VHH binders against o26223. Designs and how they scored, part 104

Target 1, 191 residues: o26223
Amino acid sequence: MKLLWTSQHIKVTVHIDGKVSKMDVLEAIKTRRSIRKYQDREVPEELIDKILDAAMCGPSAVDERPWHFIVVRNREMLEKIPEVHPYGAMVKDAPVAIIVCCDSSLEKIPGFWVQDCSIASQNILLAAHSLGLGAVWTGVYPLEDRVEGIRRLFSIPEHVIPFSVIPLGYPAENPGTRDLFDPDRIHLEKW

## First folded at step 6 (VHH)

Design u2 (framework vhh_7aqx_2)
Fold by OpenDDE, second read of step 7:
Structure u2 (fold): chain B 191 residues (1-191), chain A 125 residues (1-125)
Amino acid sequence: as target 1 above (191 residues)
Amino acid sequence: QVQLQESGGGLVQAGGSLRLSCTTSGLTFSTYAFSWFRQAPGEEREFVGAISYSGGDTDYADSVKGRFTISRDNAKNTFYLQMNSLKTEDTAVYYCAAQDHTESWYLSDRGYDYWGQGTQVTVSS
């Protein structure tokens, strides 16, 4: 049975008017894009709170919840991030960025924090998108130069590891839709 | 608004050469990887080649390897497809496409952010 996945062109209606359109979870996942251009518009604190709430709702290994979040709105600090993050140029143009960090002292078992923080980061992206915002995941960990750069810039303690920088804002671009479904990546029962 | 526009298509004899251009606007050119696709009548759109955002990497379909070359000019927001030793089987509508550098390269036409309208290339015997 060839599942004819009709590429339903999900028209991402970017609701310009800040109305939190109820986006279902599948729609959010499928239509989310990295957004690197932002409007000159502030993001309300309420939206950030919702995003952070979502960030903390993901699972973590043995419920260790090792994540911390730095919310950055200071323009000077936002402008400095690209200096230590080569692929973070868009951060300077964003009204706000969230830095996802791991407190290693909260780890119950080693190594799973990467997954934990990844889930948190992805939830930030999805939540942002569902709220009519654009965001992009700029990877910090595991690149040492970026980790240390962000650490120094934000005076992050040694036991805390910066993981990602996620600029957010109202989108000023509309990337095309993608169909990333690949049936060749699906194996039934065995490889 | 992001726009990609192909140019340079036309009729050429087998063994000849043609250079296609794709001019872009509305995007940060330096942050995108670019690809060329083609579609012959009755056939599916197929990958021709790609160039990385840095320009340091290129990839080509086996059918065009050694004959086609992709390059980019960041200053002009334009990338190119140099087609040499053209064959009749190269006849197709050629499309340029763009994808963000942070995304994986797609060899299929499903994952690109932006597309051109296409330009006809006809290779006669």
Scores: ipSAE 0.006, ipTM 0.264, lowest interface PAE 9.7, mean pLDDT 88
Fold by ESMFold2-Fast, scan of step 6:
Structure u2 (fold): chain B 191 residues (1-191), chain A 125 residues (1-125)
Amino acid sequence: as target 1 above (191 residues)
Amino acid sequence: QVQLQESGGGLVQAGGSLRLSCTTSGLTFSTYAFSWFRQAPGEEREFVGAISYSGGDTDYADSVKGRFTISRDNAKNTFYLQMNSLKTEDTAVYYCAAQDHTESWYLSDRGYDYWGQGTQVTVSS
């Protein structure tokens, strides 16, 4: 069930009844948590489509939008990720993972692609949460061994840089919410 | 304040068994994940095993799989490492570590919130 994302005129729309939570943007931001435990449930293709649509709506430096995404559902491939990503053990238990990549040929200004791909990664996490899914950002770039390991595993060309691996699924844990507001980090008028 | 304290280390013959305990105080035990690390003389600290805050998931280093078992007892605020079929290569200082549920996108042994002081395990031939 792959979608053709390289064409503006061909889009497979799946009709599936799914339960989705509605929440305010502030609530979604404040209640999103990293989720590393997933139910043994399929994630509908329609939800992955919505997540990737949201990922591509982020701002980017000089509107370069350098991101590409690999959607991995194959269990054998998911099970190999921990071999090249030491802290990615949870990925093998996820029904799906998204690899966020930078196509360096799309870069218009040096170095800002890291921020672009960070924004896309956060949008994936937030969109997943808003749709009732759990996800976690596992870091790849700038760790050279992880970058090259993921590149080899997924046949990623040298001009494309794997940035993050984000497993997703229906959550099987609830770590609760965090209270992180620290007024000492806010300076009025001057430092 | 928060304290982690290892116990159960000592001298044991190859093929023997040993059970390490890590007693915690000053933290909400049920919300923390726990791990064991070890450091042999002249070597870097290495991961041994981990148990999730729910107790439903465990991970082990390949060198100890099938021989070591990590477990937790929430009522006693203690977690354990059962070490069976010990080898001379298992000789090391063993450290317990605790981690709150993290939002970190970069996980490493540096991401642990609290560490014990270590307990020596010596396996003789």
Scores: ipSAE 0.303, ipTM 0.688, lowest interface PAE 2.2, mean pLDDT 86

Design u20 (framework vhh_7aqx_2)
Fold by OpenDDE, second read of step 7:
Structure u20 (fold): chain B 191 residues (1-191), chain A 125 residues (1-125)
Amino acid sequence: as target 1 above (191 residues)
Amino acid sequence: QVQLQESGGGLVQAGGSLRLSCTTSGLTFSTYAFSWFRQAPGEEREFVGAISYSGGSTDYADSVKGRFTISRDNAKNTFYLQMNSLKTEDTAVYYCAADDKTESWYLSDRGYDYWGQGTQVTVSS
């Protein structure tokens, strides 16, 4: 069965008028890009709520759900994040950022929290994209300086580990689509 | 709107030199890696070379190593392809491409964020 990968040009129709046509899940996954430029436009709370809802819908090890989320809208705080996160420069330009954290006290099995928070973070990205927003995953964990920087900045308790900072906003850039499919990464039945 | 524009292409004799420029607008130049690709008639687009966002790393196709050099000028939002010791087989349309430093796909033309329109380079015998 020759999988005729017809390069369907997924037209990302950026609906200007706030009616975000519901992307199907595959479309959202395939068309999502890291967005680092944002419009001078506020993100409605309703959208953040939807994004956070999505963030909490991912699986976690033995259903430990160790994640916490800090929603940051304060301009001063957003502007301070790049000071402790060298690759977070875009955060200062975003109207909002979500900091994904792990409460280690909620871990049932050690170490799986990284996967749990990764899933949550990815769901944030996908949800944002599906809602017509742009976002980028700026990694905090496992880099100690970033972890500690974010911890101090937001007074995060020691048992809580900041994992990622995800700025969000209406996109002011369009990186286009990618074809990342690599058949060489697929192994049938055995390596 | 992001734009990449190649310049400096043209006709050159074998053994000659040419410098291509790619001027960018609409993107944060310092956060992007940049690459050059080329496509000869009837051939697939091929990687020529790349430079990292910091400029600290470069990579080149084996066919151009030692002859081509990529550089960037952040102040001008421009990066370059210096082509020396040109050969007839270097004849192609040359494209510049941009790739975000956190999402880099140097080895394939499938994942780049933005592309130029291309500039013709013709090397005569």
Scores: ipSAE 0.021, ipTM 0.361, lowest interface PAE 5.9, mean pLDDT 89
Fold by ESMFold2-Fast, scan of step 6:
Structure u20 (fold): chain B 191 residues (1-191), chain A 125 residues (1-125)
Amino acid sequence: as target 1 above (191 residues)
Amino acid sequence: QVQLQESGGGLVQAGGSLRLSCTTSGLTFSTYAFSWFRQAPGEEREFVGAISYSGGSTDYADSVKGRFTISRDNAKNTFYLQMNSLKTEDTAVYYCAADDKTESWYLSDRGYDYWGQGTQVTVSS
C-alpha cells in the first residue's frame, strides 16, 4: 500500500504590523507554473532587483557563485532571441528577460557551475512567482548552437557561458493546478 | 595541523628564472584555492598570482602577467610559481597561501586562511 494523497494549493495571507504577507515557501514551490503569455505591462526595476537578489542567495559548489545576469528590456533584442533559440518564441512577447550566465573565471570546482546556474535559474522562477509574476526557463546550455547564438547576440565574452534565458512578466494565462506527488519514487531505507 | 612550506627561493640575476614550490600538509589539497604573495623591503604585502580549486582559472598581478605562471600538482600536494624574465623590482619575500574562506554548502565548516613562512627572492642587476 502506498500513500494516495493529492496535494492542494492554497493561498495564505497573514497581516503582520499592517503588512500583508502572501504565499509561503511550500505554496510557492507547489504552485509555480511555466508562464509563456504576458500582459502588456512593464515589470518595475525594484521587482527585478528582488528577483536577482534571491537568485544570488542559492547554495553553490565551494561557494564559487559563478553567476552573472543580463537584464534585457530592449524590444528589438527580445525579438531577436527566437532567431537563435528554437523554443524561445515567447521571449519576443515578454516585457523583460534575464539571461543567466556562468563566468568561467569564477569557477573553483570543475563542472559544478551547471548546478550553480540551475539553482540560480530556479530561484529566479520561484522569486518571480512569489512576487505575482510569471516566468519560464528556456534552456541554452549545453546546446552549442544556442550557446553561440545567444553569445553573439548579446556580445558575451568567450570566457562567459550563457546558461538559460528566462522571460518574465505579469501572467496572461493560468495553466491551473498540478499534483505531481508520486510515492513510487520514494524508497524507504534502501532502493 | 595545516602547514605550508615554501622552497626554491634564492639569488638570481636580472633576466633569469626561478621556480618556487609550496608543499602543503594537513589539508585536503584538491578543495583549496592557492595564491602567491610577496613583500618587498619597506612595502606592504602584494598579491602575485592565484589558482582556483579546479586549476581551470588563474589570475595574476599586472606587474607579473606574461612572466610568471602558477600551477598545481594535486598528486604531490604542491603548487608552484614559475618566475621568468626576473627584474630587480621582483626582489621580495614570497609567501604561499591556501584560501578556504568560502560559504560553500560543500565546505560550509571552512573559513580559514593558511600561510607559509616565506622564501626570499633576490634579483641582482
Scores: ipSAE 0.000, ipTM 0.095, lowest interface PAE 15.8, mean pLDDT 82

Design u21 (framework vhh_7aqx_2)
Fold by OpenDDE, second read of step 7:
Structure u21 (fold): chain B 191 residues (1-191), chain A 125 residues (1-125)
Amino acid sequence: as target 1 above (191 residues)
Amino acid sequence: QVQLQESGGGLVQAGGSLRLSCTTSGLTFSTYAFSWFRQAPGEEREFVGAISYSGGSTDYADSVKGRFTISRDNAKNTFYLQMNSLKTEDTAVYYCAAQDYTESWYLSDRGYDYWGQGTQVTVSS
């Protein structure tokens, strides 16, 4: 029985009017896109707080919660990020960016922090999208030059590892929808 | 400035082969995935195939699967589209594109970060 997944065109209604329409979790996941162009519009602190709250709700290894977040609104600092992050050009155009970091001193089991911070980062993206914002995950770790660049720029202690830079803003682009479902990636009971 | 430039297009007979190249500058293969698209006259631009920066992942449109192969040479900052068993319906302008590896945009021509100018491929009967 070939499950004809009717690609329900989930119309991502970009609510321009700031009304946070409640987006269900599946809709958020399916319709989220990386947004690299932003409106010249400030993001309210309330939304950032909600996003950060979501970021901290993800699971972590043995509940170690190793994440820290740097919220960057300073225009000068945002403009400097691309200097140390070659593929972070869009950050300079964003009204705000969140830098996700790991405090290694909080690790209970070594190595799982990457997963922990990844989950946090993804939650930021999903939360942002659900709130009518656009965001993109710009990878920092594990690229040493980016890690050290961000570290120096923000005076991040040695025991703290910058993991990702996520610019956020109201979207000035609409990449459209995509269907990434691949049944060939699904294996039943065995490979 | 990031630049992508296609080459290798031309006229070929049906059943023939052609190899396209896309030379990139200003990008690193470690951070991007690369795709080929094509656009026939009066048609929408369509996905042809893609390769991840690691080369560990490739994807192809069903229409070209088994006939086309994408490869890359990081040392040359070039990736390729080997087209075998060409058909008249493969006639199109072929574009190379690059995307941020952190998220896949393979399934749509929208959202790719960088595009080449395109190279014409004509397959005659």
Scores: ipSAE 0.007, ipTM 0.258, lowest interface PAE 10.1, mean pLDDT 86
Fold by ESMFold2-Fast, scan of step 6:
Structure u21 (fold): chain B 191 residues (1-191), chain A 125 residues (1-125)
Amino acid sequence: as target 1 above (191 residues)
Amino acid sequence: QVQLQESGGGLVQAGGSLRLSCTTSGLTFSTYAFSWFRQAPGEEREFVGAISYSGGSTDYADSVKGRFTISRDNAKNTFYLQMNSLKTEDTAVYYCAAQDYTESWYLSDRGYDYWGQGTQVTVSS
């Protein structure tokens, strides 16, 4: 047997857009779940703007910030995403999706754009969760067929690489919380 | 909290068929991708087959492709491995595994959130 490790929760009052909001950062991180079922309800443009603002606040290698975003609300286009992304079936049911892209012309350190775009993608997921929305990360890069499929579908130029597709909306499901803490993966001072 | 329970293992003769089932509890079945793995004595665990969260995509190891079929029944919170044309080389302990594919695309055993206890399949010549 072993003692259960418990998560700690802290609460922080944060000033956002001139307003005072209360948030528990650790709780947000631990309770964010991937959401694939959405209410038949529009997501206001102001919330998408807040999410993208948060996405661009992530750290990036030498502050290269190579990310670009495509916001897709057109139902016909959303319905075509599963044709080029086999595991993106839920996208056609979402009111909106964000495609995270890398503009390779902005890259200053070779290869780090992958980490940069991963960080931006996670920030989108956390920001959506904090605003009462649900979202899911669906991978595009490094799968060549998906990269080319998304590129063609959205007229993305050759120097820009689609990285992920993130559908989002008001959640129509509430999956259970995961307990993923594994102390065996923590090594003190040396391996 | 979360449990995966295999059933349907046993002794079968070469050329025969067997159906394994994995019943899940404590998770939102529709948001999970499911896989089967197997481990023969003295060998590492190997991938057998996978089904996506939507059921729209399946994948198989080359050694079982065309003989094994993975399927899911969301109403029963259960997924299956139909094994046809069994060979003695298919003898192994079979494990069911569940992964929240919303977070990653791993088909390796390192990427799976939950595992069953395993069920023995023995194929006699």
Scores: ipSAE 0.000, ipTM 0.135, lowest interface PAE 15.8, mean pLDDT 83

Design u22 (framework vhh_7aqx_2)
Fold by OpenDDE, second read of step 7:
Structure u22 (fold): chain B 191 residues (1-191), chain A 125 residues (1-125)
Amino acid sequence: as target 1 above (191 residues)
Amino acid sequence: QVQLQESGGGLVQAGGSLRLSCTTSGLTFSTYAFSWFRQAPGEEREFVGAISYSGGSTDYADSVKGRFTISRDNAKNTFYLQMNSLKTEDTAVYYCAAQDWTESWYLSDRGYDYWGQGTQVTVSS
């Protein structure tokens, strides 16, 4: 077994067989951080497949599953994303990015697609983290300039709405974990 | 390794001014919001003020509003606390803190990614 990544609160171990040690779901949630620096290391397709599988496992309104995913590995395209996404600078440094989109034609109830794609996006982040990768959610929707920029860049049909761009890679930074628990946000029975 | 280091603390007379600096290393400065906290002897650490990652937003504790100003210099990986019209009750150890890519900062000492070691500010009567 090799230790791939160590933080104050999390260790990612890869087994000899190439399998990453499974991370507890609560651990994954609690220790996940936005990662914006990546190693010069390719992400295996197998990991992307697992991440995408996880992305599609979330609930959706009336099971509409409106999401589509664009997997981007092309360096030229990755480098162009920051041109249309001002807060996507790190994308150019990532070996791969996933663009989460909504096919509006798949909507059964209008408006819930935002929740659906959000869940998918979060699952991508959690799955990536559990696999020893770092990722960050760069919001596209609902900002029209970003939506349209990504749409044009990737020739996305009008009925498909780009929602998020998520660069992924092996982490080259080690941000600490945060205790975000706030009991003041918990109300018992009533406000 | 990420480091935050405060400087500029010291002894000052009431009514005086002091400027604290927090120099950061090992993090992408432009992606962090930064806050100042202080802790007086026997008191809990309290929020002083914050500046968003973009620098477009600031917030301050009521006790320091109008007197303290936070700014940041991305080129220097440094953010500042300008303290004017200092009062004896401003005496405390001042800490700088960082949180990742947010416009919403914590008003408690929870949820911050990194902390400085603190710098003593003493305001004499």
Scores: ipSAE 0.000, ipTM 0.243, lowest interface PAE 11.8, mean pLDDT 87
Fold by ESMFold2-Fast, scan of step 6:
Structure u22 (fold): chain B 191 residues (1-191), chain A 125 residues (1-125)
Amino acid sequence: as target 1 above (191 residues)
Amino acid sequence: QVQLQESGGGLVQAGGSLRLSCTTSGLTFSTYAFSWFRQAPGEEREFVGAISYSGGSTDYADSVKGRFTISRDNAKNTFYLQMNSLKTEDTAVYYCAAQDWTESWYLSDRGYDYWGQGTQVTVSS
């Protein structure tokens, strides 16, 4: 028997190529894909503001909200990221990237900032998708060489830890949708 | 059906050069990251070099830096390992590997989905 998922009744408005579309939350989650090819088209600042607002609305351990964000539009700076990040080559072709950082001075409980910044990163990916953009999370922390390389490149202070680099733009590729539901990973009442 | 096929291996004198090719079929070449690995008799498989999805980033094992160069040709669905200043220690079976489009936030040399059958490189003294 095939299990059917009923869509959540919460709606998200998606603005794509001057048109408004509605995407419910479950649809957004299930259809978001990592996008590594972008159109040569600027992303409006209003959309970046909406994405960052969504990023800051995530849950956080003891509500410490340690995240800070660097918005990078400068082509020269974007082109330098692959020198530090071996799997970040697509960043140089993106119109904009967001660097998610942890300000350790805001940390109230040791170690949970990793989950906090992961939540912020995923919210960026979902918000971008809901607004008709494509994005990909490229890992920085806990890889020491990438952390220090990104820190040096963007003049990030010692008490701030770069966590992820997320290039984004209007998508120039469409990988389609994945069917990943696996009922064998669901245990009822006990393992 | 995805297939990776190495070519260009063989016998070469120390100090010489070889170029390995990995021809791919059954995959969308431009969405793949590619890597070379090698395995000498009685040793575990060793990373040699990698090239990113766009070709803008490369990485190499310390033992081959400055001597080997990885490259890709999207028009030919082929990627290469240019091996210069070969040493007897480079003698191994060389494998090409490919990693498809992924949702992974961490890409590494060990997460490859498809592998070639290997090509023997023998460097004589």
Scores: ipSAE 0.082, ipTM 0.515, lowest interface PAE 4.5, mean pLDDT 85

Design u23 (framework vhh_7aqx_2)
Fold by ESMFold2-Fast, scan of step 6:
Structure u23 (fold): chain B 191 residues (1-191), chain A 125 residues (1-125)
Amino acid sequence: as target 1 above (191 residues)
Amino acid sequence: QVQLQESGGGLVQAGGSLRLSCTTSGLTFSTYAFSWFRQAPGEEREFVGAISYSGGSTDYADSVKGRFTISRDNAKNTFYLQMNSLKTEDTAVYYCAAQDHTESWYISDRGYDYWGQGTQVTVSS
C-alpha cells in the first residue's frame, strides 16, 4: 500500500528554451530543481514582477513582512558577485539575480526574519519554475563574510541584512526530477 | 554504498606533471558534479577545481588556473586532475569529492555528498 506513495512521478514537459507546460502547485513543488546554467536570453521585467509578487505572498511571523529585494541586471555587478561569494560562480552567467534582504527595522519578533526570508526565497524559486525559468538559492546569511561582501558590493545599509542571492534565467540544463518521499521519516501519533 | 577512490599521487620534481584519478562506485555517475580539493600541512582544505554534471563546464582556483585541468569519463565512472608545471606549493593531500545535482545552498565544502580518502602529492625542489 505504501508502495503507491513511493511511486510518485509527475510528468512535466520542459523545453530547453525555458518554456514549460502549465503546472499545478504540487507539480511545481515536486519538479522544481536548482538550475545553474542559463540561456543567453533576457528575462522580461513582467516575469520578474510576477516572481516578486509571489515572493511577498508568503506567511510571515506576526505579519512583519521584513523582505526587501534588489534586482540586479547589470553585467559588471553580476560579475563581481563570485568575488564575495565563493560558490556563486554561476551568478555571473545569469541574465538577472534577485538579492533577498531583511529590513531589521520592520522586525517585530526577534529572529523570525530568517524564516520569513526563507519563505520568500522558496516562493521565488517556485514562481520562477512555474513561469518556465530556472533559478538557484545561493546562501549568504548566516555567513558573515558573505553578508558583509554583498552589503558592500550593493551599498546595503547597516540595518538591512542580505539573506540570499538567487540568479535566474531560461534554463540551459534539465536535471530531471527526484523521488524524495521517505515514509521512514513519518511518525504516527508519537516519535 | 558509495565509494570514491583517488590514485596517481606520489613524488614529483618541480616543473613536472602528475595525473590524479578518482574512480567512483555506488552512484549514478552522470548525475554528479565532481571536484578536487587539497590540504597542505597546517592549512585549511582548499578548493582546486570542479566539473559540472552535464555541460562539461569547469572552474578552477586562481592558484592553479592554466596549470591544472579537470576532466571526466562517464564510460569509466572516473574523473581526473591533470597537474602540469607543478610547484613546491602544490604539495598537499588531494581529495576528490562528488556532489549530486541537488538543492544545496552552495556553501563551503558542505555541499559535497561524498569524499575520497585522499592521495598525497609531494613536489620536491
Scores: ipSAE 0.006, ipTM 0.255, lowest interface PAE 10.2, mean pLDDT 84
Fold by OpenDDE, second read of step 7:
Structure u23 (fold): chain B 191 residues (1-191), chain A 125 residues (1-125)
Amino acid sequence: as target 1 above (191 residues)
Amino acid sequence: QVQLQESGGGLVQAGGSLRLSCTTSGLTFSTYAFSWFRQAPGEEREFVGAISYSGGSTDYADSVKGRFTISRDNAKNTFYLQMNSLKTEDTAVYYCAAQDHTESWYISDRGYDYWGQGTQVTVSS
């Protein structure tokens, strides 16, 4: 993996000759940060496809795979998302966003879809990071106003529940790394 | 053959202004991000600023923020460095550089595809 430093000391993964340098999975997990500032640069469709592929590789309850994904590149639509998502301001600055949704008709058992879509969302974040992109998980569900706002904005059917909005782009910030390991959260054999 | 050529350098008094141009040929101008670098004697080449392929984003070194502005003219295959309020410490050879927008931009000089030959800027006290 070729890491380059930007003028802002941002680690940028450089794709050379179309070869995506693969980040180690642990490295991806440990170094991933929420990115809310993006370069004025388009994200290739190929990368989105890879991200979506990763999103669909997670486990789901009884293999129900209830997720759907809306890929949003339209600038007008991206700019409207913050209107219904007050903490989604950065979406308007992103070249693309993925809306993760649940089709409730695909649920085999109730309630596990939240976990399923969470896994999908996290995979999007990790995949994005491994590909040299920045992303942030902006929660939609379970906040009713956000759910309905996104639903209306994208004409999402009633049986489909928007879960998260994930803007993506090449990062224009470097929040740095942090150590989140907390041994006090680990219990051996018993609480 | 791709060529980048700087112009507009010269001698200027402190507090003065210069406008550098980088004229490009042999590349699809609209698909490139462009940057300016400078190298003072005995110093390493340093990033000055950059402009995205669309022109919608710019970035500058802290040392030049508020004083320097980068712009581009796609019709002329040229991008510019407007330097205002020049200081003696701005004295350097200024280089323009280009990189395909499909590659990461605002990166170190090792990531740029093409470089100009440089133009001398001297700021006198």
Scores: ipSAE 0.013, ipTM 0.305, lowest interface PAE 7.9, mean pLDDT 87

